# VHH binders against Protein HEAT-INDUCED TAS1 TARGET 1 (HTT1): the designs that were tried, part 3

Target 1, 277 residues: Protein HEAT-INDUCED TAS1 TARGET 1 (HTT1), of Arabidopsis thaliana (Mouse-ear cress) (q8lfw5)
Amino acid sequence: MESLLECFAITDGKCHPDCLKANNEQEDYDACQSAALVAVSLISSARVIFKIDSKYTEYSPQYLVDNVGKEEVEGEMDQPSCQYTVGNLLSYLVENVWTKKEVRQREMDQQRREFTVKDCFEFAFKKGLPRNGHWAHVGCIFPVPPFACQIPRVPMKGEVIEAANVSEALKLGMQQPAAARLHLFSPEFDLVGEGIYDGPSGNETRYVGLRDVLMVEAEKIKGETVFTVQICYKKKTSFVKVSTRSMILPLNGDDESQVTEPACLLVDFCIPRFSIN

## First folded at step 11 (VHH; from p02 with P101S S102P)

Design q06
Fold by ESMFold2, look of step 11:
Structure q06 (fold): chain B 277 residues (1-277), chain A 118 residues (1-118)
Amino acid sequence: as target 1 above (277 residues)
Amino acid sequence: EVQLVESGGGLVQPGGSLRLSCAASGFTFSDYRMAWYRQAPGKGRELVAGIYTGGSTTYADSVKGRFTISRDNAKNTLYLQMNSLRPEDTAVYYCAAFRYSPGWEDYWGQGTLVTVSS
């Protein structure tokens, strides 16, 4: 198993060239990729700040994309093709990574499961995560290897801590960055520049959806807290100031389907809190 | 080199007040959020109060209304005004500075002891 990891070192864990090209040509990350990228960033950060890792260690976001939400089937892993051996790894790589398969990207697009950063944290605490170099090459292309559950993973134990309001979010974000999700409206978000993103303006506004963000700073303006978030949107990373005012959001624009309860532009605040054994 | 030096701790009777100070040097003070943590013997370190670079504050529920955090960026100093002190506030109080960056940055002081007893 160690010799397999040395083979990955030769490739530096890089994905198949066709996968890299397809990923590079995407206009934006999909929801699962975004959640996984934020989750591993926060896991790596928390593990260093709380002295669980002695240095910043990169974990695999692709492992999360491939495995979160997957149900286990008893007995399936007893099959010879499911054992983590050099032979099975090489067979998988030859058949699925080192060859061109015209259907692979479409299959991955159609089979993805919707999950959140919270789901990624819960998965990591249940199953652990491999280091980035150990999975990126093997799991960047669907289908997931039959031996995936046996690849070496760093065990992780902890819990997800959520905040229900701005006051509690400020506590969560003091000693570590916190995850949140941002309701994004076009063209308002594209035009915010250095100002404060206030969401929909009413004129020709289109709801884009939720985007995962990192809450990194806060300031108080006229008695209202304004968060600074780091967001990756259309593969551009930027920092945006976001209003925390409660408002009714026109998520679909239809009054018959509209939720009348107020919501904020930023929702679903959470952090990973690791346990010390 | 980075230094965070707490002062102002001591022995005080219940109901009394203390003002803690934390003198900072070796980094750009205004770029860091600042916080006070405390640790009683045999317990973990807990957040008491925090103040972000833009002035937003947060407090542990147990100290709300009694403690006030503030900062003076011109003097590179963090303060904690502690009023209506209780025996449960007895702990070593630590000054901390945090900054988001590639890799999270944190600095900690050596702490100052606050004892609340009769």
Scores: ipSAE 0.658, ipTM 0.866, lowest interface PAE 1.3, mean pLDDT 80
Fold by OpenDDE, look of step 11:
Structure q06 (fold): chain B 277 residues (1-277), chain A 118 residues (1-118)
Amino acid sequence: as target 1 above (277 residues)
Amino acid sequence: EVQLVESGGGLVQPGGSLRLSCAASGFTFSDYRMAWYRQAPGKGRELVAGIYTGGSTTYADSVKGRFTISRDNAKNTLYLQMNSLRPEDTAVYYCAAFRYSPGWEDYWGQGTLVTVSS
């Protein structure tokens, strides 16, 4: 059964031509996709650190995108539609592959669910993760087959550890890479190059939003802690140095009247901590 | 091939000082963040101090102000200066190297025993 499922699995990021086309039309991954990508990277790294895995393993970020934030249905795996049968497969193909759908329903559904890297970790610990080769590629627009629940998942046992500040983040990120969220401003982020990203600098700045990043290194520059983060932005992976001294005033929604406390450009530090036993 | 060798451990009285060294070989030392961990009897391994490749340092709260981590990339050596030692600092101290590029690499020494007792 595993071999059969593998045959149906989109291997190595390959998917239907329409799916690839749709993916290429997007300028960037959305927040959920970005979070998922960061999450699986950190999970893989952590598993190596704890000697659970012998090497880095690519787990499926799309699995997280597809499932995180959804209500759990008890007994889902026992449903007839969840069974891997020729009938179910054919039905899926007829409905989703052989029939052109006007609406990219999957993308719409994904846009409605917001989740963080933390959510991804928690979900992974609860449900496990399939390997990337056993699931659709990131950005796949095709609906998940009902029998996808039969796809093997690697069980994971652990918890999320959070850091409240930069100091704690330095500790947290020592033995394994840590996740953070970065406040992105344009064009400042685009223009930073090899410099230090320090947030908005003028009236022409535009707030892009929070993006999940991987904290990979730290250094002291003129007494300031500067983090090097790995970020996927505009479908390009890069390393950027980020100031921890620069403070911004987060806007709570459209209400300019709610002045929140100044915040660092990097927030919400966390790691997946795996249990050894 | 990769090797981390700790030295400098021993018996010391409360209030005393020790300097641990970790000699690294078999990898590009400067590309790795380095750290000292310790494990006391019956307890788990805990971070004592860490130093990133860029020189940023972090310390456990219990050792802050007493311990100092430093590195000499030219000598491929990590140091831990331990001052004002306390009985609760008694542990096996381990040197560790970490790198993410992409994926994770870690190396650990065999440890050196530090005993603080009157």
Scores: ipSAE 0.839, ipTM 0.945, lowest interface PAE 0.5, mean pLDDT 88

## First folded at step 12 (VHH; from q06 with S101T)

Design r03
Fold by OpenDDE, look of step 13:
Structure r03 (fold): chain B 277 residues (1-277), chain A 118 residues (1-118)
Amino acid sequence: as target 1 above (277 residues)
Amino acid sequence: EVQLVESGGGLVQPGGSLRLSCAASGFTFSDYRMAWYRQAPGKGRELVAGIYTGGSTTYADSVKGRFTISRDNAKNTLYLQMNSLRPEDTAVYYCAAFRYTPGWEDYWGQGTLVTVSS
């Protein structure tokens, strides 16, 4: 195990160049990857806040991507394939690195696992998280080695706290960053620059979807609460000011006829709360 | 050295008012969100009021409408105006500073005692 960790430390979780190339060809992280990235960031921050960690630690978002929503298999640890041996390692390399295989299946499976930042928190509290350097990079297309179950995870004890509105979100975000989901509209988001993103502005607008973001700061502008959020979009991280006054009408489901109540551009606020006692 | 020094605490009768101040030094005050917390005897520390770098404020429900948090960045000072004080407001009040960069930094004062009693 120590040797395995040493190897991962040396490679810093980097996979085969072909895997990295494939990842780089992806224009954007998918919803799960985005959620996982946000989740691990907030978890790390929260752990520092509660003096669990002395410094910001990079935990593995890919671990969440690989495992959240997966059915637990009892006795997995007892399986011979789960053991870290030279034989198992070589088998993995032969099958996945030295032999050309269709890696599309993993991508498809990942896409089918829809989960939120909240789900990530809950999973982390249940299973713990490995360090980023001890797991594959985010967006890895290679199958997870069976013996990866042996990789140490940092146990985490906590709960998810949610905010129902902007006012509650302000409270949640005071002592630690909060997660939110942002309704993205194009081209308005792309054109916002240093301005305030206020959602759709015309007939040419297109709904892109919900993106997970970090609520970093808040300010009052002309009586309106404006959140500064950190967002990873098209694999670029940026800070964007978002209006909380602008309301949109979410369309629920396949039925355009179901008009839901107006909602803010930012929704689904939550934080990981760690136990301090 | 980072310092947060609270002042203005003391004994006050119910219905009275106090103004707490927190003098900050050793860091760029304007870059930090600031907050007042309090801890009553036998209770945990709780948020009283917070003010973000951009001026947005939040309050505990128990103090909303009675307390006002404000900051003077030029003076590196945080304030808490407490009006209509109640016995249940008795606590040690702490000034705190927070920043996310994306690491997290927090600083805390030593606290000032507020006693509300007839």
Scores: ipSAE 0.823, ipTM 0.934, lowest interface PAE 0.6, mean pLDDT 89
Fold by ESMFold2, look of step 13:
Structure r03 (fold): chain B 277 residues (1-277), chain A 118 residues (1-118)
Amino acid sequence: as target 1 above (277 residues)
Amino acid sequence: EVQLVESGGGLVQPGGSLRLSCAASGFTFSDYRMAWYRQAPGKGRELVAGIYTGGSTTYADSVKGRFTISRDNAKNTLYLQMNSLRPEDTAVYYCAAFRYTPGWEDYWGQGTLVTVSS
């Protein structure tokens, strides 16, 4: 079955070319893809760092996008079309991938549900993840195949460890990178360049929202901790230094407590902690 | 060849002090975050204190206010000043260096024994 999947993928261990093309042409921010990409990056890193994987292994972010937050339908696994067979794989590929129908693209986008990096870790610990080459070839921009639950997955055992503040986040990030979410303000974030992102700076500021980031380093500047994060924003991946200073953030005023309460630009810190046994 | 060599461990009475040192060689010391970990018999290895490349520090709750981590980039040396020592601080203390890369880099010393007992 792996040989057939590889023939349709064109590239070894890579997402289907049509999926890559569709993703590159997508102009809107997709929170689900962002969370999935950060989650698999941290899972791959942690598994090598703690010697669970012998070498860096890529896991499928598309599997997370397709399956996190969705309930199983009892009895559906018993259908002949749900079995992981060469015949069912070929039928799926002919009907969904080879035809390349645009209506399926829209249906897939409409079926997406928002989830967080934490949700991705919890899903991975419960269900495991397939390697990127096994899932990316069938599930990128196309409907989830009926046999999806039978595609081989690497089982994973562990827990999500969260940090409530910068001090705890420094502990979490010492031996592995950590996930966080960054409050983005326009135009300040677009203008940060090589400096330190300090968030809102005036009346012309506009809140963009939260973005998933990978926290990779910390330094002390003028007595305060500054985190270096890896972020993908407007299709560009970069490293940005972020202030950890507590401040009042103008978050559109929809939550009275957030308008009047000090907050940091970086929130929702977490890591996956695997059981080593 | 990368080397991390701990020193300064020993036997000390409760309430006493020790200063651990870790001499580093074989890599660009200032590019790595450094940490002290400890492992007591029958327990897992745990973070005691860490210091990032730019000087930000973190401490385990059990040692906060008693231990101080510091680094001297000119001497390629990491330090741990341990004050008000308690019997539960008894462990082998390890020096570690970490750097985020696509391949993640970690280096560990062989450890130095600290025993807090009367």
Scores: ipSAE 0.656, ipTM 0.866, lowest interface PAE 1.2, mean pLDDT 79

## First folded at step 13 (VHH)

Design s01 (from r03 with K64R)
Fold by OpenDDE, look of step 13:
Parts: C-alpha cells; sequence; structure tokens
Structure s01 (fold): chain B 277 residues (1-277), chain A 118 residues (1-118)
C-alpha cells in the first residue's frame, strides 16, 4: 500500500496520456467536478481554521466525483478484486488502458450524476477524503481500480451549515470561506473583468447556468454588499466581484413558464463546520 | 511578531457603554478581515461582530443595534463600540484577524474582560 501511495504521489495523480488528453479537451469542468473542487477547498480551509490540520492540505476532488451519489456496496473490501496485487493491477491496465470501453462508460456515468457542494461535504464527513496526491486527477476518465478502496482516507467529523440569505452568509463567511452558487449569464460574466458582475443586462444575454464558487471576501460599495468569489470557469480560476443587489427571476426546472421569486445572483450558501472537540 | 492587543474592557453598569480597541501589529492590517469574539464563563467563544476588508459588517443577533464594529486601517486598529450593555454581555472579548489567500491564517488577541453588573 505504501508503494502504491508513493506511486500516486510521484505522478501527482496523473493518469495515462489518453486520459490527460481527454481531460485537456474538455473545455470546462462539469457541475460535479466544480462542486467537488469547491468542496475540497473549503474543507481544507476549514480544517486549518479549526486547527485540525496545521496547513492547507489538498484533498482529492476526483474522489468525490468518483463516489458521491453512488450506492454503497457492502463487503466491497472483502472482494478479491479489492486487494492490491500485481495481478489486479495488471488486469486493470489490460482492461482499461488498452481499451476505451470502460472509459466511455465512466464518462456517461459521471455525466448522469448530479450533486452539490453540500452533498460533497456530507459525503466527506461520512467517508473521509484521500489526499489529492493519492487519487486520480480531477477530470480523470479512467475507471477507478477496485483496489483503490484501500487508499487511506482522512476521517472528517463535521456538519454542513447553510445560510438562507446574504446577511447570514456574511456571518458564515467571517471565519472561513463559504460555498455559494452563482447564476452565470453570458456575455456579462465574460466581460465583467475587474468590475462588478451584476447579472443580465439586456435581451442578448444568455443564461449559462449555476456554478459553484467560493465566497472569499465581502465589501460594501455604495451601500451594497458585494462578494468576491473565487470561480473556476472554463478551467480558469479567477476572482470576481458579484452584486447582491441584482435580482433575477429563476426559472423552475424545465418549465420556462414557471417563474419563481426574485433571487440574488448568489444562492445556496453553505460551509463545512468541523467539530473542535 | 504578530500582535493583537485588546483594550477598553472593564466594569460597567447595565445600560452603560464601552469602547473596545484592538491594536494590531506585525501584519498588513488592511488585508485582513477583523472580528470581535467573546467568551462568557462556561460558554463557547462566539462571534460578536465582524468587518470584512471592504467594510462590510456583520453582527450577532444579540448585539445588533447596540454594538458597532469599525476599523481604522491607517492606525491598524479595530474598534467595538458597545452601547446599552447588558449583564449577558459579560465576557472576555477577543480581537481576531482572518485572511484567505487561498488557505487560511488567523490571529487572536489575549482578550479583554468586560463585566456588566449593577
Amino acid sequence: as target 1 above (277 residues)
Amino acid sequence: EVQLVESGGGLVQPGGSLRLSCAASGFTFSDYRMAWYRQAPGKGRELVAGIYTGGSTTYADSVRGRFTISRDNAKNTLYLQMNSLRPEDTAVYYCAAFRYTPGWEDYWGQGTLVTVSS
């Protein structure tokens, strides 16, 4: 096991060149990947805040992507395939490196799963998280080896705290960064630059969707609370100031005819709170 | 060396006022969000008021309308104006500094005792 971990650490979770190529061809992280990235960042930060970790530790977002939303299989650890052996490793390589069938299947499965940052937190509290260096890179398209179940996970004890509004979010975000979801509109988000993102501005605007972000700072500008969020968009990480005064009318589900109450551009605030004792 | 030194605590009668100060040194004050926490006997430490780097403020519900947090970046000083003090406000008040870089760093003062009693 130690040798396995060393190998992963050496490669920093980098997979076969075909996997990397496929990842690089992906223009943007999907919703699950984005959520996972945000989640592990917040978890790491929170652990430092509560003096659980002495420093910021990179936990594996791909682990969350691979496991959140999946049904637990009892007795998985007892399966021969779960054992780390040369034979199992070779089988994995033969089946997954020289064939693309399983890779395609994984991609399909990943696209079908939907989970939020909250789900990631809850999962982490239940199962723990491996270090990023001990798991595949984010965006890996190769199936997880069965023996990966033996990879050590850092146990985590905590709960998810949610904020219902901007005021509560300010409280939550004081001692640690908070997660939020941002309504993205194009081209307004693309053009915001150093300005304040304030949502749609005209008839040519297009709704892109919700993106998970880190709320990292807040300021008051002309009486308005403006959040600075960290966002990974098109695989680029940036900081964007977001208006909390701008309101949008969210559409309910797939029915464009149903309009909900006006909402802020930022919604679904939450943090992982770790037990101090 | 990073230092946060609280002052202004003391004994005050119910309905009275105090102004706490926190003098910061050893770090770039303006880059940190600042907060006041308090810990009453037998209770956990709780947020009283916070002020972000850009000036946004937040308050515990129990102190809203009575307490005001402010900062002077030029003086590297955090303030807490406490009005209409109540016995339940009795606690050791701590000044804290936080920054997200990414990662997290925090600094805490030693605290100043505020006693509200008739």
Scores: ipSAE 0.820, ipTM 0.931, lowest interface PAE 0.6, mean pLDDT 89
Fold by ESMFold2, look of step 14:
Structure s01 (fold): chain B 277 residues (1-277), chain A 118 residues (1-118)
Amino acid sequence: as target 1 above (277 residues)
Amino acid sequence: EVQLVESGGGLVQPGGSLRLSCAASGFTFSDYRMAWYRQAPGKGRELVAGIYTGGSTTYADSVRGRFTISRDNAKNTLYLQMNSLRPEDTAVYYCAAFRYTPGWEDYWGQGTLVTVSS
């Protein structure tokens, strides 16, 4: 198994330049806001905080992108191309990573399944995660490697802990950062700077969607709790203060499609809690 | 040299009060969220109360309304006022400081014993 891991090291964990260019030109791709990046960041942090890892260890977000939400096919592991061998690894790398390869739109749509940070945690607790250097470069190409299920993974055991409200989120985030999702509005988010992001502010507001964030700090301003979140948006990573007040959010654009109830800008708070023996 | 030194623990009757202090040194106190944790015999360490850098507080349900966490950034000191103490509050109480960084920073005190018994 060490010799196969050395084959990954030979590739330096970097994708072929043509794959990087194609991936970076995807309009729907936002690696900084993806659920996978938030999930591995929190897993790495929690494992050090609770002394499961002796030092900060990076796990592969690309493995999550490639595998969350995909069903294993019975008998696939018995095929010669599915064995985790040096030959099969090199063939995959030559065919999909080190050379240009066209991915059909149908296959990309199937491989870009929507998933949440919670889905990533549950996957990691069931299947484990490889270290970043062991998978990162094989994930530039959307076809799942035939040997994917045999790549060495660090086993992980735990559960997802969720918070339903701000009070519980404060408790979740005391000893470790927490994941959440942020309702993003344009142009308000682009203009927030070092102020407090309050969401929509007028009739020219456009709903951008939900983005995964790390909740890293909290403060009380004029009686209101304000969270500081780490977010990457338009390829820029920043820390933004976010209001937690309840408000009516125009999530479906200009037209009413259903009754909108009051909501907060931050939703879906969760952390990974590892089992410690 | 980071140091967190708890004080104010001791033996108290049920219904009584204690005030714990945690003197901090060796780091910029105002940049860290602070918390009190406790560990009873045979149990894991649990959050009692926390206070974020900007003053937001959180409490375990079992102590809400009876305990009050506060901080004095000018004196680099964290406090826990414990009122209406119960035998179930008997534990070693630990001061902790946390800061988000990649890799996380945490500092812990050595603890102070609180015993609530007749």
Scores: ipSAE 0.663, ipTM 0.867, lowest interface PAE 1.3, mean pLDDT 78

